# VHH binders against q7zyf1: the designs that were tried, part 10

Target 1, 260 residues: q7zyf1
Amino acid sequence: ALRIKVISMGNAEVGKSCIIKRYCEKRFVPKYQATIGIDYGVTKVHIKDREIKVNIFDMAGHPFFYEVRNEFYKDTQGVILVYDVGHKETFESLDGWLAEMKQELGPQGNIDNIVFAVCANKIDSTKHRSVDESEGRLWSESKGFLYFETSAQSGEGINEMFQAFYSAIVDLCDNGGKRPVSAINIGFTKEQADSIRRIRNCKDSWDMLGVKPGATRDEVNKAYRKLAVLLHPDKCMAPGSEDAFKAVVNARTALLKNIK
Below, E stands for the ipSAE of ESMFold2; O stands for the ipSAE of OpenDDE; V2 stands for 0.75 times the mean of E and O plus 0.25 times the DockQ between their complexes.

## First folded at step 4 (VHH)

Design b2 (framework vhh_7aqx_2; at its last look DockQ between E and O 0.01; V2 from the best seeds 0.00; counts 0 for: pae E 20.2 > 2, off the site)
Fold by ESMFold2, look of step 4:
Structure b2 (fold): chain B 260 residues (1-260), chain A 122 residues (1-122)
Amino acid sequence: as target 1 above (260 residues)
Amino acid sequence: QVQLQESGGGLVQAGGSLRLSCTTSGFTFSSYAFSWFRQAPGEEREFVGAISRSGGWTDYADSVKGRFTISRDNAKNTFYLQMNSLKTEDTAVYYCAAPKYFTLHSYQYDYWGQGTQVTVSS
């Protein structure tokens, strides 16, 4: 049987353990105490008529456990990366989690050959959602990661996530630990993704178009045309591109009204 | 049918320059990112450089940075590699390649040309 290693990553209290335990049921027996910050579980799954033995390391996200986590990054085939949709700071920490792993893998490591499943987890259904699905999906898919909306309480999305996650890991293993040449096509560029993120976070119409206050009509129109072509729905399949395109159109209109 | 075809290879002395072209058919050219790769005999295929769909982003292998320039001409459906200050270690078969989509983490390619030989003599 194929044996694989999976780790969980993400801030404390985002629901990592609940997602893992809900899927694994009885077979996730904790081998580690909270003071060392890692629980170990084993499960068996069948993917494409193959038995897969999965070793799951549910890693604590608190900075106190950094030195323990370092020992578990190497030789992993998959990462379950979790944030809480109700707490934007847990989403903002995801780049830090990737940096931690990349640093520990060193120059020989290749994150592109590790399967990531990003779980936008709904821990507190009574709280206002602070990270839109399109924002989380854009971040994930722009990095070549799988993305799922999950709820550890209701079970929403969890089985679907693990099925896709394990299937992708099996495909990676069948290709000698390298991502297949045609495995991932995301439909947008880094420039498109970066522009959508910037536009989402802009404070005003000047910043949105990337021009200084007081820009001329020609400067506004030139900046607008560049962004409009970049983000046009015919050429940009990125999550959030339609909203970004509309925002750019509205920003141009607002600026030109005041600089005739 | 999607086709890529390299041209412009040949023999050149060290320190010289050469311009490779990759002509395309069966694409909406402006919708694709493009890359150059090279392979010397007995070696793995090596990334040389890439250009985004818009042309706004380029990336180069450290071994060619500052010497090679990638560009595109949408009017001619053609993608270029300008190679300056050539060294004998640049000798290889050069391939142009296109993914269906560009990913931010890796260059994974669905379409390849047949290759053109570049030989740099001392």
Scores: ipSAE 0.000, ipTM 0.098, lowest interface PAE 20.2, mean pLDDT 78
Fold by OpenDDE, look of step 4:
Structure b2 (fold): chain B 260 residues (1-260), chain A 122 residues (1-122)
Amino acid sequence: as target 1 above (260 residues)
Amino acid sequence: QVQLQESGGGLVQAGGSLRLSCTTSGFTFSSYAFSWFRQAPGEEREFVGAISRSGGWTDYADSVKGRFTISRDNAKNTFYLQMNSLKTEDTAVYYCAAPKYFTLHSYQYDYWGQGTQVTVSS
């Protein structure tokens, strides 16, 4: 039977353990060692008519356990990367998690040979979503990661995530440990993604268009045209592109009204 | 071929000390974390302790915490279990293990020694 190693990553209390428990139920024998901050479990799953033995290492998200976590990154084939949609800081921390993993894998380590399933978790908490689906998806897909909306409480999205996740790992294994290029058809460019992110985080209309305050009408129009081509809904399949495009249109309009 | 070999076991009186060694060959020693396990007659194999690759981290079972210490010498491809204040309950066959993936669970370890008998007399 194919044996795979999976780890969970993410801040404390984002629901990593809950996601795993929800899926594995009685099959997950948690031996949480509070002293080391690792919960280890083994489960058997059937993917594409194959039995797969999965070793799951649920890692504590607290920095205190870094010295322990660093030992578990090696030879990982799949990562469940989790954030809480109601807490933006948990999403913002994802880059730090990736950096940690990369550091521990070393220069010879290639994250491209690892399947990532990003879980936007706690979608059941509808009261205050701080991270939009488009933002999470853009971040994930731009990196070639799988993206899922999940609720460990309701179970929504969990089975789908794991099925896709394990399937992708199996494919990776069958392909000699290389992620199939075809599996993640990123339908958008890095430039498009960066532009969308910039637009979402801009301070004002000048910043949105990437022009200096006091820019001329011609400069504004030039900047707009560039972004319009880049983000046009007919040409850009990036998550959030439509909203970004609208924002750019509005920004241009606003600026031109004030430029004599 | 990967080999682990325990040594240093024997008979010791309660309250005494014993140092076990595990000598390894056939793999890059510095790239692996290591663990000690023990199995008493009629009991399941239990985790005793572990040491990280760097040696900067160690963990111990509650039953041996404060009494046992694990260390490693990369130059000798050997890691150790220093056992102090031994109790009759510590009587068991002690095994050294090297996992492909660092874990505290015995069933995930790829490489095991043959074991060395430790007997603590009253």
Scores: ipSAE 0.011, ipTM 0.261, lowest interface PAE 9.5, mean pLDDT 85
ESMFold2 (binder alone), look of step 4: mean pLDDT 81; pTM 0.822

Design b3 (framework vhh_6qgx_2; at its last look DockQ between E and O 0.02; V2 from the best seeds 0.00; counts 0 for: pae E 17.3 > 2, placed apart)
Fold by OpenDDE, look of step 4:
Structure b3 (fold): chain B 260 residues (1-260), chain A 122 residues (1-122)
Amino acid sequence: as target 1 above (260 residues)
Amino acid sequence: QVQLVESGGGLVQAGGSLRLSCAASGFTFSSYAMAWFRRAPGKEREFVAAISRSGGLTFYTDSVKGRFTISRDHAKNTVSLQMNSLRPEDTAVYYCAAPTYFTLHSYQYDYWGQGTRVTVSA
């Protein structure tokens, strides 16, 4: 039987353990050694008519356990990367988690050979959502990661996530440990993604268009044209592209009204 | 061929000490955590101690904490178990194991030695 190693990553209290427990039920033997900060579980799953033995390492997200976590990154084939949609800081911390993993994998390690399932968790708390789906999806898919909306509380999205996640790992294994290129048809470019992110996080209309404050009318128009081509709804399939495009249009309009 | 060869077992009196050694070959030693298990007569195999790949982390079952010390030598491809203050309850066949993935549980160990017998007399 195929054996795979899976780890969970994410800040404390984002619901990593809850996600795993919800799916594994009795199969997950939580031996929370509070002193170690890692829960280990073994489960058997059937994917594509194959029995897969899964070792799951649920790692504590608290920085205190870094010295423990660093020993578990190696030989990982799948990562459940979790954030809380109601807490933006948990989403913002995802890059740090990736950096930690990369560091621990060393120069021979390649995250491209690992399947990532990003879980936008706690969607049941919709009234307080601080990270929208488009933002999470853009971040995840731009990196070739799988993206799922999940609620560990209700169970929503959990089974779907794990099925896709394990399927992808099986495919990776069958492909000699390389992520199949075809699996994540990123329908958008890095440039598009970066532009959308910039636009979402811009401070003002100047920043949105990527021009300096005080830019000339021509400079504004030039910048707009570039972004318009890049983000046009007919050409850009990136999550959030439509909103970004609208924002750019509005930014241009606003700036031109004030530029004599 | 993967080989784990345990040594150092024997008869010892209660309160005595014994050092077990396991010589590993046929695989990349540094890529594996190493562990010691034991099986007492009439009992199931149980976890005793483990050491991480780098050697930076060690884990022990509660009953041996403070008495047993696991260590590894990367240059020699060996893992050792220093057993102090031995008790009759420590009587068992001790096995060296290497998991594919670092784990404290016996579920996923790919390589096992033949074991070395430790007998602690009252």
Scores: ipSAE 0.006, ipTM 0.285, lowest interface PAE 9.8, mean pLDDT 85
Fold by ESMFold2, look of step 4:
Parts: structure tokens; C-alpha cells; sequence
Structure b3 (fold): chain B 260 residues (1-260), chain A 122 residues (1-122)
């Protein structure tokens, strides 16, 4: 039987434990106590007609527990990375979580050979969503991570996440611990992702098209055509590409009203 | 807004010591690893030292091992670089940096201080 190690990561109070407990229900048998900031359990699952024994480390996300959780990064096949869609700061912290893991694995570690499942968790459904799906999905998929919309309160998305997560880990293990080339089809380039992210954060139409105030009609149209080809929905399957494309069209229209 | 402010630079004789400090604000300091880089006159920016979020792991470029010590103080939100046995080759502007993570292949350091100048006289 295949034995794997998975950990959870993310800020405190984003619902990591709720996600794990909903999937495991009564099957999660702890071997450690939560008072050290880690719930450890062993569970057995069947995926693709294979028996998989899973060692799950549900780690506390509070910085206070760093010295405890850093002992558990080594030899990890999968990471469940969680943020709360209602709290932008928990999403913004994800890069810091990755940096911590990469730092602790050192030069011998290779984070690219670990399966990440990013959970955009809806802890409080009455709170206004501050990280939309396209933003979270773009961040995740541009890094080669799986992305899921989950709900700690309803259980939505959790079974789908774990099924895909374990399946991807099995594929990784079957490929000698390396990601198969076709395991994650992102359908877009880094250039496309970077452009969408930039456009999302632009404050004005000049900056959005990458032209200086006072640009000529030809300069505006040239910049527009470059972005339009890059982001056209038939050539770009990146999350948020449709909205970015519309924003670029609108920016062009707005600028041309003031230029002959 | 993330701010990293270096201090403690100055002129020192070869063999002397300096302690650099970096005050961090605008983010949760304890959630980030921190690094020092330097730029010598006419050279590109180079890595000097890094420290994990807790301070439990440190990394140094070979030329400073045994002479420099990176540390952090969570109560003051500061990262320090104790530089002993300084050499003229250590003359540079020293930058504090906070990593981001854009890809899994390498760290991205997008947050930088303005730098503090260290000059080591022969």
C-alpha cells in the first residue's frame, strides 16, 4: 500500500481543521494532542482502486507555532493551503507560507514536486467576499496548484478537493516523485497571467494599456492590439482573462474619446 | 504599505565590526523570512544572508560565513546583521529584503529597503 504525508497550511481561523474534519468525519483517529499546535492522524482511503494510507498533519497557522510546524515540512507529498475569501489578508499571506516551506526545505528540497491544493474557503457566508474566484484561481493555477472553492459550514467542494488532491499525489508518486507534464492543464502562459494581474490592479486607462499620458491614437491602438491578442478568450484560458479583456477594450474606448 | 528601513551603516576600519538593523512595518513581520543583500560599487546586487521566520534557520554566502550573524527580534520587528572582522571587500550598500513567492522555482524578493552604506577602510 501507498503511504503518503499531507499537511495543512494557512493563517489561523481560515477553517483548515473544519475542512479536514468534514472529509474524515469519524475516520480521523488522532495520535497527537492538539495542544502542541498540530493534530496528527492516520486514515485510509481508496483512490483509483488503490489503498492509500495517509498521515495528516493539521497544523496551526498562528506564527506562535512556527517552531513546532517546521519539523513537519520534510518528506511531504501534499499540502492543503487554505485562505478565507472574506479576509484578503489571509490570501495575501499565501506567498509567505510558500516562502516558509521553501526556506525550511533548503536547496535539497523541491517544492515543485509537492502537490498543492488551494482551498478558497467561505468561513462566513454573510461576510462580503473580498477575493474573487478568478483572482484566487489565477494565483493558484499559475503556480501549478490545484484550486477549489470550499465551504467550512456547508461542506461544499471538500470531497471534490480531496479526490483530486489524492489522485494528483498518486500520479506524482507513479511518476517518480515528479509532476507529469500534463498533470495540470493551466491553459495559459506566465505572460498572460502577469498581464491579467497587472490589469486588475491598474488605476487608470493610460496605465492599463501601458502608454504614457498624451499618447497618440496609433500608440493607443498598438498597445491595445498587443494586449487584445494576448488576452483574447480563444487564446487565453486564464482565470479572469474575460474581465481583463473587457477592461482593456473599455480603456481603449475611454482614451480614444480624448484623442482624434 | 510595506516598509523596510535599514540603519547602522558607516565607516569602519578593516577588522572592525558593525551591526546593521532593519525595521519592518506594513506586514506581519513574524510571518516572513528576511534577507540581506548588498551591492558593491560597480557590481550587481548579491545575496548575503537569510533567516527563517522563527530565526531557527540561517543561510550565508560563503564569503561571510563565520564573520556575519543574521538575527531577528519579533518584539521590535527588526532584522539585524552583526558584521565582524570586516574587510575592504565588504564595502557596499546593504539592503534588507522580504521575499514573496511568485513561482515554486525560486524566491522573489519584491520588497526592498533603501539601503545603508558600509565602507570598510584598508
Amino acid sequence: as target 1 above (260 residues)
Amino acid sequence: QVQLVESGGGLVQAGGSLRLSCAASGFTFSSYAMAWFRRAPGKEREFVAAISRSGGLTFYTDSVKGRFTISRDHAKNTVSLQMNSLRPEDTAVYYCAAPTYFTLHSYQYDYWGQGTRVTVSA
Scores: ipSAE 0.000, ipTM 0.100, lowest interface PAE 17.3, mean pLDDT 77
ESMFold2 (binder alone), look of step 4: mean pLDDT 84; pTM 0.854

Design b4 (framework vhh_gefurulimab; at its last look DockQ between E and O 0.01; V2 from the best seeds 0.00; counts 0 for: pae E 20.7 > 2, grease 24.7 > 24.2, SAP .673 > .668, off the site)
Fold by OpenDDE, look of step 4:
Structure b4 (fold): chain B 260 residues (1-260), chain A 121 residues (1-121)
Amino acid sequence: as target 1 above (260 residues)
Amino acid sequence: EVQLVESGGGLVKPGGSLRLSCAASGFTFSSYAAAWFRQAPGKEREFVSAISRSGITTYADSVKGRFTISRDNAKNSLYLQMNSLRAEDTAVYYCAAPKYFTLHSYQYDYWGQGTLVTVSS
């Protein structure tokens, strides 16, 4: 039987353990039940008519446990990376988590050979969503990660996530431990992604268009044309592209009204 | 034989200070995190403080700012400096060492016999 190692990553209280528990209620044989620290368990799943034994290491997100979790990154084949959609800081911390993993894997380690399932968790708390789906998806997919909206509370998205997650790991294993190139056809370019991110995080219309304050009408139009081509709905499949495009159109209009 | 031995408990007045010690033997102390727990009469054992192998510390909210956990790996010892003691701090204090970090007593591998701290006027 194929044996795989999976870890969970993310800030404290984002619901990592809850996601795992929700899925494993009938399948999880816990060896360690620690809500704080490292929780280790084994589960058996069937993917594509194959029996797979999964070792799951649920890692605490608190910095205090760094010395513990740093030992568990090695030989990982799958990562459940979780953030809370209602807490933007948890999303912003995802890069830090990746950095930590890379550091611990060392120079010979390659995150490209690991399947990542990003869980935008706690979607049941819709009243206070601070991270949009498009933002999360863009971040995840741009890195070749799987992305899922989940609610550990309701169970929404959990089964789907794990099914896809395990399937991808199986494929990775069958491919000699290399992530299949075809697994995530990123339908958008890095440039498109970067542009969308910039537009989302811009402070003003100048920044949105990538021009200096006080730019001329011609400069504004030139910048707009570039972005329009890049983000055109017919050509850009990147998450958030439509909103970004609209924002750019509005920014141009606003700037031109003020430029004589 | 693995052993944790607590010492330093006693009677102290409110507002006073006390320093607890825990001596470890029979295992590689430096390879383990360490923690203090306490159990008051009629209450459940509760987490007080923990320290990682490298010296990262965490505290229960009830003792933050008053208690300080430290360790001396060369001496295989764990310490708890308790300042501004309160009546509610009265309990048997236990030293514990887990293989892996946890704030829950269930996962700790080694425990001491405890030392009694009584805070009374």
Scores: ipSAE 0.000, ipTM 0.250, lowest interface PAE 11.1, mean pLDDT 86
Fold by ESMFold2, look of step 4:
Structure b4 (fold): chain B 260 residues (1-260), chain A 121 residues (1-121)
Amino acid sequence: as target 1 above (260 residues)
Amino acid sequence: EVQLVESGGGLVKPGGSLRLSCAASGFTFSSYAAAWFRQAPGKEREFVSAISRSGITTYADSVKGRFTISRDNAKNSLYLQMNSLRAEDTAVYYCAAPKYFTLHSYQYDYWGQGTLVTVSS
């Protein structure tokens, strides 16, 4: 049987263990390791008529467990990266989690050859969500990661996530541990993704177009044309690009009303 | 409605050539990547070749140097030129594209019905 190693990553209390426990229920044989902050288990799954033995490390996200975590990053085929859609700080922490892993893999490590499944987990569906789907999806897909909306309470999205996740890991293993080149073609550039993220976070129309208050009509139109070409729906396939393009159009209109 | 229709399969002798075509309809083909996959009898479907929307190509090691993928965006068509065919190339060949305008890793959602290629004496 194919043997793979999977770890979970994310802040404490984002639902990592609940997601794993819900999917693996009858086939998960936990080896309790509470004294070191890592829950370990083995399970077997079938993907494409192939039996796969999975070693799952559910890693505690608290800073006190860093020295234990650093020994488990190497030789990992897949990462389940979890945040809580109701708490934007857990989403903002994801870059820190990737940095920790990259540092421990060293300069020879290639994080691009590890399968990531990002879970936008709905721990408390009654709260207003702080990270909308297009924002989380843009972050994930711009890095070549799989993205899923999940709920550990309802089970929504969890089976679909694990099936795609394990299938991607099998494909990676069958390609000699290297990601196939076709998996890297995501249909948008880093510049496009960065622009959409900036526009989403802008506080006013001046900042959105990247011009100073008091800019001339020509300066506003020049900044607008640059962004419009970059984000036009015919040329930008990124999640959130249509909303960003509309926002840029509206910002231009608002600024030109205040300029003679 | 999105449709992918393969044609050009058939019986050829080892060392021969064959050109597969895939006609796409129901979407703006020029905005999407496209790929060929194949499935030999009793085996899993496997990747053959892909072409990005900008024309960047990739190939499985087993076909590199023998197969050439191309696209004609004006005709909404995808092609696979297959040269120096071998018995192990015998398979049903599938045209594939993503369901939405974005290409995800391992996320081809639209598939054709397939065209059979048999390489035999």
Scores: ipSAE 0.000, ipTM 0.102, lowest interface PAE 20.7, mean pLDDT 78
ESMFold2 (binder alone), look of step 4: mean pLDDT 81; pTM 0.828

Design b5 (framework vhh_8emy_2; at its last look DockQ between E and O 0.01; V2 from the best seeds 0.00; counts 0 for: pae E 11.5 > 2, off the site)
Fold by OpenDDE, look of step 4:
Structure b5 (fold): chain B 260 residues (1-260), chain A 122 residues (1-122)
Amino acid sequence: as target 1 above (260 residues)
Amino acid sequence: QVQLQESGGGLVQPGSSLRLSCAASGFTFSSYAMHWVRQAPGKGPEWVSSISRSGGITNYATSVKGRFSISRDNPSKTLYLQMNSLRPEDSAVYYCAAPTYFTLHSYQYDYRGQGTQVTVSS
């Protein structure tokens, strides 16, 4: 039987353990002891008519456990990366988690050979969503990660996530430990993704268009045209592109009204 | 080949002290957090203590906190468990394990020593 190693990553209280427990039910130790910092479980799953034995290491997200969890990154084939959609800081911390993993894997390690399933968790708390689906998806897909909306509470999206997750790992294993190229069907370019991210995080209309404050009308128009082509709904399939495009249009309009 | 060899167990009186040792070989000892687990007859494995790679972080089960002390010597690849104020309920076979080579709770350990028997009795 194929044996795979999976770890969970993410800030404390984002629901990593809950996701795993929800899926594994009786197969996973119900009581997470924070004192250990790591919860270990073994599960058997059937993927593509194959029995797979999965070792799951649920890592504590608190920095206190860094020296404990850092050793578990090695030989990992799959990562469940979790953030809370109601807490933006947990999403923002994802880059830090990736950095930690990269550091621990060392120069010989390649995250490209690891399957990542990003779980936008706690979607049941929709009233307080701080991270939009498009933002999470863009971040994840731009890196070649799988993206899922999940609720550990309701169970929503969890089975789907794990099914896709394990399937991808199996494919990885069958491909000699290399991520299949076909899985990276990113329907958008890095430039498109970067532009969307920039637009989402811009401070003002100047920043949105990528021009300096006080830019001329011509400069504004030129910048707009470039972004318009890049983000046009008919041409850009990147998550959040439509909103970004609208924002750019509005930014241009606003700036031109003030530029004599 | 990964090898873990526990020693230092024995029969002792309540209130006494024992020091367990675990000699590790066949892997980079300093790269792994180490754990002590114990198993009493008729009971499942119980986590006792853990120590980080550098030794900077130690954790203890509530049942042994304040009485047991875990330490390690990375150059000699040895793990220690100082057990003070021993109680009859501490009686068990004690195992050392690296996280990569053991499972928590009721799972079987992939790599563990034969263990060392600790018996606390009057």
Scores: ipSAE 0.000, ipTM 0.260, lowest interface PAE 11.1, mean pLDDT 85
Fold by ESMFold2, look of step 4:
Structure b5 (fold): chain B 260 residues (1-260), chain A 122 residues (1-122)
Amino acid sequence: as target 1 above (260 residues)
Amino acid sequence: QVQLQESGGGLVQPGSSLRLSCAASGFTFSSYAMHWVRQAPGKGPEWVSSISRSGGITNYATSVKGRFSISRDNPSKTLYLQMNSLRPEDSAVYYCAAPTYFTLHSYQYDYRGQGTQVTVSS
């Protein structure tokens, strides 16, 4: 009955094909093999006790394939956006992937009405993580994207991701291709999310509070109070907010210790 | 699809206690903050309480702070609201709220359950 189009996005070798093949075929796939362009698959899924036919286009992430993949962005209901938790550069490239899609959709395209499932993939089980869960989740959820921790080897998160992903697409389709607008918004703001991301990436206490070296005690306390109002755990429930607030408190303490 | 099933409401006297439950399915429950919202007849929805995904952070509306306690059990995918010292103004249909999907730059929560009626009267 309902037919939808789904594409994969993300850098080469982050495991896009392994995730898709694991779900569609439910086979063990220990690592991603590079795709040579576009792989096509059809699967059936049952959502709301109805059958949904899904056309999946697994697109190669290497820049060489840009001219092939740019033809597949339009008329897409869902995107599986993948990065490797062991390689921070694949996470940092996600904004570039969104920009490529937005450019190819043009001014009449609305990326907000496309369902994204972000997969924080554990492609290399022997390598430590470079992107922790709260960082990836914050990035994803602040953009209105679903977020999942995945592994094709263990099966972690894959079935849950596709179930939520397809359910969200069906709901969007049932709402005329647009996301519903709720009368109540309960969550965190973009400003809160951006501040947590900035704090996570700061090198020193001056930078963390947004003050220059040599700032007075009053300047440090003023900067601290602005961030504390924004991030205090009584006011902010965003992923990573507790750690960000602790870091801000510690930064204030460290700076005031050195200011006489 | 996200499914929420609220239970535990009833007709009680002022000062009584009730414990509401919300059974969740169709999404990764442990990955999301959860909320309780209530709606009295002829009024708009009112936020009651929120709990972080780990359960470590809880927030309450001023009207219920100190009387209500939100909790969750992630293994059983269940959200709870312990309501003590109930007052007539607490009478409402209580819903648990879960994310079904997100708009860009904000969360949007959808009330997917049927709700459970709480009536506090003498």
Scores: ipSAE 0.000, ipTM 0.361, lowest interface PAE 11.5, mean pLDDT 78
ESMFold2 (binder alone), look of step 4: mean pLDDT 81; pTM 0.816

